# VHH binders against F-box protein SKIP19 (SKIP19), part 8

Target 1, 302 residues: F-box protein SKIP19 (SKIP19), of Arabidopsis thaliana (Mouse-ear cress) (q9m0u9)
Amino acid sequence: MASSSSPPAAMEVGESTNWTELPPELTSAILHRLGAIEILENAQKVCRSWRRVCKDPSMWRKIDMHNLGDLDDMDYNLEIMCRHAVDRSQGGLVDIGIWYFGTVDLLNYIAHRSSNLRSLRLIRCSQITDDGFVEAVVKLPLEELELSYCSFSVESLRVVGQCCLNMKTLKLNKHPQKENDDDALAIAETMPKLRHLQLCGNGLSDTGLNAILDNCSNLEHLDLRRCFNVNLVGDLQKRCFESVKVVRHPNDSIHDIDIGSSEDEDPYDFSDIDLMSGDDDFEGYYDFSGASDFSDYDQFDF

## First folded at step 16 (VHH)

Design f6 (from e3 with S52T G54S)
Fold by ESMFold2, look of step 17:
Structure f6 (fold): chain B 302 residues (1-302), chain A 119 residues (1-119)
Amino acid sequence: as target 1 above (302 residues)
Amino acid sequence: QVQLQESGGGLVQAGGSLRLSCAASEREFKYYAMGWYRQAPGKEREFVATITRSGSTNYADSVKGRFTISRDNAKNTVYLQMNSLKPEDTAVYYCAADWDTPYEDFDYWGQGTQVTVSS
């Protein structure tokens, strides 16, 4: 799929724009919008001016390793590429997102070299053990965490809350689950400073939701899409409306436009991309519910 | 974090040959461009040779036809075969690596190995 970014539309000057002659600040603005794969495989090779910008550590304060998940079909290794990107940050890494290829060794590499990391996003990283995750998290001053379609235990989630005292954003997305309040109770017990919470597909009940509302008094955004064990009516609905500025309801649509930024705080997932790509081996239930990113396209159609 | 270790430097008479080796560690470097650079006393470091991920090579004019860069990805090693050495080739030779690139400005550097060519 066309996941790569092009120059801003305002840069088109009659179909003959010479990107090598752009003013430096426009070059930097364009390049800051690119993910790590696009920078390392393409943008840094365009010309020496672009390469100089791409080698600047400031370009690597946020690392986006978004990919289509077809790891065997690539001419390069994303784990090795990610280590290189972390090296380019020269210890200044603040925000990193990893789809599919995350491992305990990679997470430890990041944690040992990124003491100021505030945002960690793991999407469909099934190879990271609870123990490996916990060991890395204790080293990180996280304020934002995404764990989408991963297999971490509630105990790991508690460690995050106990160690990351300034957690403000949590995205914990799953395929729709049977009733289970364990995640909600762990969140309520350990993350009182949350401002944004996304629990798409969580098994929490009204009991779990009340616990969150009791303890997360700073909550501004709450996304309960596909939380089919919550009945958001009556007193509970009133409580949510009075306590939280924005609430996404269990049956609200997840067919949002793919704008490439839903990994940060956007409740609009890339679920429709997965359905379009036909990546259904483990998604037979709620085929529209996957939070897969653009990388799912490459597994079957290319 | 990443280590590049050069070897094979030494003293040789003009017209002689040396083979430099650079062993990379900590990760596979087959996805990287690799290269050799040198710094003579009182001069700036200069490009000698590079080899891309695909095996394409580039050489400084001063060494074309005399030096050959090659790589052995299975051994995570890059080589510089230096033939017909001249006193002007006297320098500290550095191994370098970066994510694949057609350019000469690399991120990782070795400690260097001395090559001295006597007349």
Scores: ipSAE 0.750, ipTM 0.907, lowest interface PAE 0.7, mean pLDDT 82
Fold by ESMFold2, fold request of step 19:
Structure f6 (fold): chain B 302 residues (1-302), chain A 119 residues (1-119)
Amino acid sequence: as target 1 above (302 residues)
Amino acid sequence: QVQLQESGGGLVQAGGSLRLSCAASEREFKYYAMGWYRQAPGKEREFVATITRSGSTNYADSVKGRFTISRDNAKNTVYLQMNSLKPEDTAVYYCAADWDTPYEDFDYWGQGTQVTVSS
């Protein structure tokens, strides 16, 4: 019964194996999974090899500024950090997500320096005016837009649809709204190329949904969670299943929506008896694990 | 579009002193590491001194004990006090900044200020 020989000499004298020994390609793959805050405050300080990767503009083609919304508890300013991250992209930024701290000035900074921006996500950004948003966005070749728990007007949405002719993905999430088809009609009128639409909490009725189905013939994924003025039954249900590959129903679980769960625990879910198997079919979703704290469930009226 | 503006360069006798200043603009730099670098004619740019967000400093061996980096966050300014100057210190001196880091490879650079030390 032969057994392993003596341990290598390195274990006896004690120089430890350092993670800086990773090939650059593997290091890049690991670091691409991190958000901008983690990179700038921690990962880039680990060793010179990691810092070299973190300074490469290719690491900054996608900027994830996810945070917990505790802005006054930080030793740094996220708006200033975001400007720095945009500078590291050296004009190559294609995807940016901003939670809480977004301002008109920051959005203009991004738009001026990021002529190839294809994906913009604004979550819980209450300081951006309709005019400021529109002026920045109409200059950008957007194909993906998220406006979650923000208070933009229907007119702003319509202008975006009129100017961004290749819109493929729209996420427009709200706290459950009273009946109102204005968003749905604007989407139907201006965004015929949509393939993915998330309207969680929208006030649309069956009328608005039919308008979307009439005009968005390329739609593949439709998320109607918390759209309590839509009744997916009869002809409408049949129409959705025949024209759209994946449909999330008004009462489906909101587990996979990032609405403030700080430990990646369940979102505030009021019904989950039948979980849809295709609820994560977006091939282009970004992993934004970790959550901004949302301390209260309030219904907004538009 | 960060702007770093150096000042305080000039001609000085060997053994003399000079104080460089660098005013930063566009944003608050208190969250940043700041540094000084220099480039003599025909040579590569080299590290001189850095100061982190927390105030930790690092110096090139050739300037230790003679140069002192400091910062004034209220004025958005970093300084380099250069004492006991030698002809070998003759160079264009550049101010630099990056998000806080213990390292010396920085993202933002000034236009430089000439320091000439005569023997």
Scores: ipSAE 0.793, ipTM 0.921, lowest interface PAE 0.6, mean pLDDT 83
Fold by ESMFold2, fold request of step 19:
Structure f6 (fold): chain B 302 residues (1-302), chain A 119 residues (1-119)
Amino acid sequence: as target 1 above (302 residues)
Amino acid sequence: QVQLQESGGGLVQAGGSLRLSCAASEREFKYYAMGWYRQAPGKEREFVATITRSGSTNYADSVKGRFTISRDNAKNTVYLQMNSLKPEDTAVYYCAADWDTPYEDFDYWGQGTQVTVSS
């Protein structure tokens, strides 16, 4: 083979044969697909050309900190790495996703340095308090927010909606919940500009859904998977079809969403959820979780 | 706010020794490459020494055998031991850090400490 992009062997001559001497636009396109961990631990070490691209603040406008949650198996600290990635953005950060390791201190660090942040995704971040979350987020011009498998109160959600007036995308994913319309009502009251709403596992009823449809007139995509207290038939189904371009139904497959999340990729967790979703045992799990969650969260107006 | 604070500079006679220290703050720097650079009057800043996360070191030819870089992660500090000093070593010495890398273009910089070697 005569490809100049082939890695040089130990016997080959120097710099002119380096397969990594791609045009800058192509190098940037390749590297832009990588997450922050892969860039910092690997890609930036490949060659000086790749390092120059990886050091450019424009590469850090979007930071993806996806990981498997195995924090003790790595020689580095993801919170510290994330702070470093934010520093490389030099104030230009617009989109950040954080899995597992998010803390109030990290959110404050991001908020102080990222006045242009439009999209914040928090997945399975259990250490962030409601007060800490709200204080960091209300100063940001957010248009997209994801809170997946995080334990934030409805009051926190309401305050965020009241302060972030341009919310266009909300993903609020939970384990299947007991019937409760509080989230849906807070969304309807505070986020009228939503175009995309994902509420997988939410406890909303037909009442909560109607409130959303009444107040979110710009809604284009609505994902109700695992919303087992919604009966999407008759007049409500007709209303959804007339108001919303794309609707995912309560019993639709969750396979695509689970593939996109590291927590959803765990064989035991995914297998147990799939078995439960089609079984009376799942109803037992839901009832147990719903009773606990409902009892714990019925004071959401604090 | 990340801070790299150099200390230990001063005036020393040719042939003498000096040890520079750089204390890092705000976060643990044990995951970082750390380094020393210097800038003599009227000259561009130049690489002196680096140390990686794993402890691998690299030196400029002009200081090899005379200078030793080391780190103490428990104190969040990197050191430069400078022996057999020459007047040509006179410069402001800067501490620098970046996420672990084999290269010399670092993100964070200290304010510098003056080293003056008299003939």
Scores: ipSAE 0.782, ipTM 0.919, lowest interface PAE 0.6, mean pLDDT 82
Fold by OpenDDE, fold request of step 19:
Structure f6 (fold): chain B 302 residues (1-302), chain A 119 residues (1-119)
Amino acid sequence: as target 1 above (302 residues)
Amino acid sequence: QVQLQESGGGLVQAGGSLRLSCAASEREFKYYAMGWYRQAPGKEREFVATITRSGSTNYADSVKGRFTISRDNAKNTVYLQMNSLKPEDTAVYYCAADWDTPYEDFDYWGQGTQVTVSS
C-alpha cells in the first residue's frame, strides 16, 4: 500500500495588493513617511491617484528636506525644490527640516509663506548668516528649534530666545567644544519654557548647567551627551535628576542622534564595544620567534 | 512662487501660424514641467500640451501634428508653435508650471494671452 504523499499545497500567491487602488487616506498615511524629495521626484509620478494625494496641502504641513543621496549627483536644486514644497502647503506649513542647503533667501521665503511655522530644523546649514537667520526667525511663532552643526553666534541664539517666547524644544548639537558657557547662559536667560533641551557636544560646564537648571523649571528632557566639560557627579547630579525626568549623560551613546553624515562618526566612540565579553581564552601563542637577525648592518668605517 | 508671463498672442487668419512664449521668473526653470492650456469663451479650460524636465512632450488630440511645445532653459522660456490654425483654436492660452511631472495638472499659472483665428 504505497502512501501517495500529496504534493505540498501550492502557496496561494497572495493577491498582489494594487497599491494604486488604495484609499486616499491610507495612501496619504504611507506617503507621509517619505521626505519631500521622494514625494516630488518619485511618488507623485507613480499614478494619478498618488498625484492627487501628493498635491493635497495637508501632505505639506510637515516638510522634511533630508537628502539620503549625494548632493552632487542630484539633477535638481534643493533650494528651489524646498520653495516648491512650501508653496504646496498653501500657508499650512507648521514643521520644516532643512539639511545642508539652507540659505538666507530660502529662510526668508519660508518665513513669508508660512507665518504659522512652529518647528524649524536647520542641520549643517553653513550658508545662512546670523543677520539673515535672525531677521527671518523672529517673525515666526516657533516652539521648536533645531540648529544642529550650524555656525550661528550666541547672540543670534539670544535674540531668537527673546523673540520666540514659547520655545519648548531646542536642539543645539555641535561637535565637541572647549569649555564655553555662552550657549547655556543664553538659553537660561531667554528660554524659561523649555521642556526639551538637546546640547550634544556643547562646551557648557557645571556653571552653565546650573544656570539652565535655575531658569528652565519646566525642563523634562535634557541631553548632555558629549558635553565633556560637565562633571555630572555629587550634588549637581542629584539636582539634575531631581529636576529633570530624563537626562542623557555625557558618556552615553550617540547612535540614535542623526548627525547627517557617517563621516562624522567619531572613530573613537568605543563606547559600545563591549570589550568585556571576550573571556574567550584565545591562548593563541603567537610565537614571535621570527625575530629576523638584523645582524648585518655592516660597520661603515666612515 | 514661480511667475509666468505669456506673450505672442494675437489675430491670425485660418491656416496661419503663431508662436506663443511664456517667460518664467528669474529662478532656474529647468526643474519644472511646463504646459499650455486654453479656454474658449463659454467653455472649460482644456489641456493643450506639456513638456517635462527631460523634454518629453504630450499633446491634446485636437492639436496633435499642428502644435509644438518646446523649451529654452537658458531663457527660462517655454514656447508653443501653432501651425495650421483653425477658428476653433480661438481661446485664451495659459502657460502653466509644476515640479517635474508627466501629468497635465499644474501648480503655477500665467494670466493668459488671447489668440483669435479668423475665418
Scores: ipSAE 0.842, ipTM 0.944, lowest interface PAE 0.6, mean pLDDT 87

Design f6 (from e3 with S52T G54S)
Fold by ESMFold2, look of step 16:
Structure f6 (fold): chain B 302 residues (1-302), chain A 119 residues (1-119)
Amino acid sequence: as target 1 above (302 residues)
Amino acid sequence: QVQLQESGGGLVQAGGSLRLSCAASEREFKYYAMGWYRQAPGKEREFVATITRSGSTNYADSVKGRFTISRDNAKNTVYLQMNSLKPEDTAVYYCAADWDTPYEDFDYWGQGTQVTVSS
């Protein structure tokens, strides 16, 4: 997505100036707010000044391929576009997000060309096999991983934790699951350096949660929304809030979840990973009396 | 890895014709703008012709009416038909490609093919 960095201080000078003649660093600050599709299909065609900025490898350190999932009707192929964006990074890619179109071949392309990749986000990429995912990811120095609405096994998760020794952010979002602590135990066993953990819809119980708290002593943010097998009250609630700066309760509002339901009827609902790394205590995130259900997030706001 | 491979260069007499081909590999280039550039000995590389994804073309003034750029997306190939060749057309010709753009500063380049026009 758009960059969180603010324009340089020099931007205040010349605000009435023609935007096509802005200094490159000001143009870059503005264009960083755009995703790769918007840049390649539109922004780079506006004028030569914008084109020069869009061709700079520094614009491609972070690649955001967010899309509506119905883009098979479009006049371009997102997998091919993504390969081009990776080429523009000239080996400097550190953060990439891929919605829907990810494949094993694309992951291999990225892994072979992006030796410093720190953040990989895969959302609704159902065509990637466990073996293909593991083979690509174990070679990467990942510190952040999102696997949302993807069907990867616990064994794949365990291998990732064993090989990516500096994992600090993990998002594993699923449709609400029956009680199962396998993910929680794998995380507790293999990812002791985690600072941010999002497990929306996970089947973990109080047992799995305690295992995470026992082994992930650096946790700052823990998101348990739609974890309906956790009863976050009493002694367990006290343990969580004494150990972790920000905790999202199982019944808290999900209006800010990037993917939402399996129908994906809200394609512009974004989850900004920088927001998950916030350092403020947000007691207002807790739902004290709300009812919840398993329908898409359009039915209730918690 | 992206590869652009030119072919069809050679020696030809003034007034003759030559067709250059450039085959792209690794991925489908139907979503790309493609182009031809040339560099004569002792000169800077210069723009010759481009064709966008939609088929819109642009030509340098020095070749208008004599050269025609075209593409065959099924063969992943771009062509340059060069007619009424002049000795000043002698150069190494380079194929180039980038994601669709109306501009001439492309990301990918071939290694070039020599065209020599004798009088």
Scores: ipSAE 0.759, ipTM 0.911, lowest interface PAE 0.7, mean pLDDT 82
Fold by OpenDDE, look of step 16:
Structure f6 (fold): chain B 302 residues (1-302), chain A 119 residues (1-119)
Amino acid sequence: as target 1 above (302 residues)
Amino acid sequence: QVQLQESGGGLVQAGGSLRLSCAASEREFKYYAMGWYRQAPGKEREFVATITRSGSTNYADSVKGRFTISRDNAKNTVYLQMNSLKPEDTAVYYCAADWDTPYEDFDYWGQGTQVTVSS
């Protein structure tokens, strides 16, 4: 009785999952991975089902306005787009990231329309004044703040800390600074509930770091990358590792930090040259002895 | 928030023409798709016409060939030219705006303008 091995079921040519016919929940999960720009300029135009998902206020609880900073080359105004995105949230916005194009007017608009905002991220927003920043932010119940490559004063930081008493996460990223403990002291003074602190490129010294460790007892993550004025050795190192679960060292790689435009890659950040100290003793004596005899180039008769 | 203000509504005889205008707040108009809707007494609001950022247009079957939607970005204004008007065109006409879309749904709405076509 020859067991007729039934031929393997022809792999049903998987019905090319029509992406337009996905359940709304799956569509939403996919579209949540897109920034606001991609959603507004592209995703919402794909089909009616996607359009419906893109118009759901729940999609706009978090707004990421990530862009490359080429503001002049865009066919749209990002501030206006961001306002529209905020409107889509219908007051449900809890997290917003603004790259490059931030203005005082936009912040005020956000603060007015999103009273429950918990997370604000400003990256390379040079047009926002200290006064305008403070005026908008003190109205918000922020728990997370990122000020990356912005030019805000330490006083603005202090005022925000005094008003936002539930600050749990602060990212204050700068280009490498000279020794200055002002930021560190302001943080230590005003933000005792911090769990996550990122100070990439900050000028803080051992003094500033100690002040933070003394006053931020809930700190779980401390990022000191490019803090070159901190000497994380001996007792200070021990204290950091005993008090904080995750510490990033001043000389650790910054490749995972979204710095925006590659132009700020300090061309001199040789830090990622893994000098493979390959001690490979390649003593290979290339005995270049082969003096091959160039003799035969024949006299072409001109 | 985008503000929309309709104008140009009124009383017209059957077979006549009317041009509606909708002015949008100054800085935002060119980035938005614009639309017209209408609502007759005791009826649901219905789509009339849309125009995208690029100028692509779509019309309801009931108005196709009679109505023309156009936009002037310099004036932040969208227009609805209505020709060969019929009594059944009597409605409040609403201007609408949304971020650029080919679809017939909008986030922002005007207050409307009354159009009455007398038999």
Scores: ipSAE 0.843, ipTM 0.945, lowest interface PAE 0.6, mean pLDDT 88

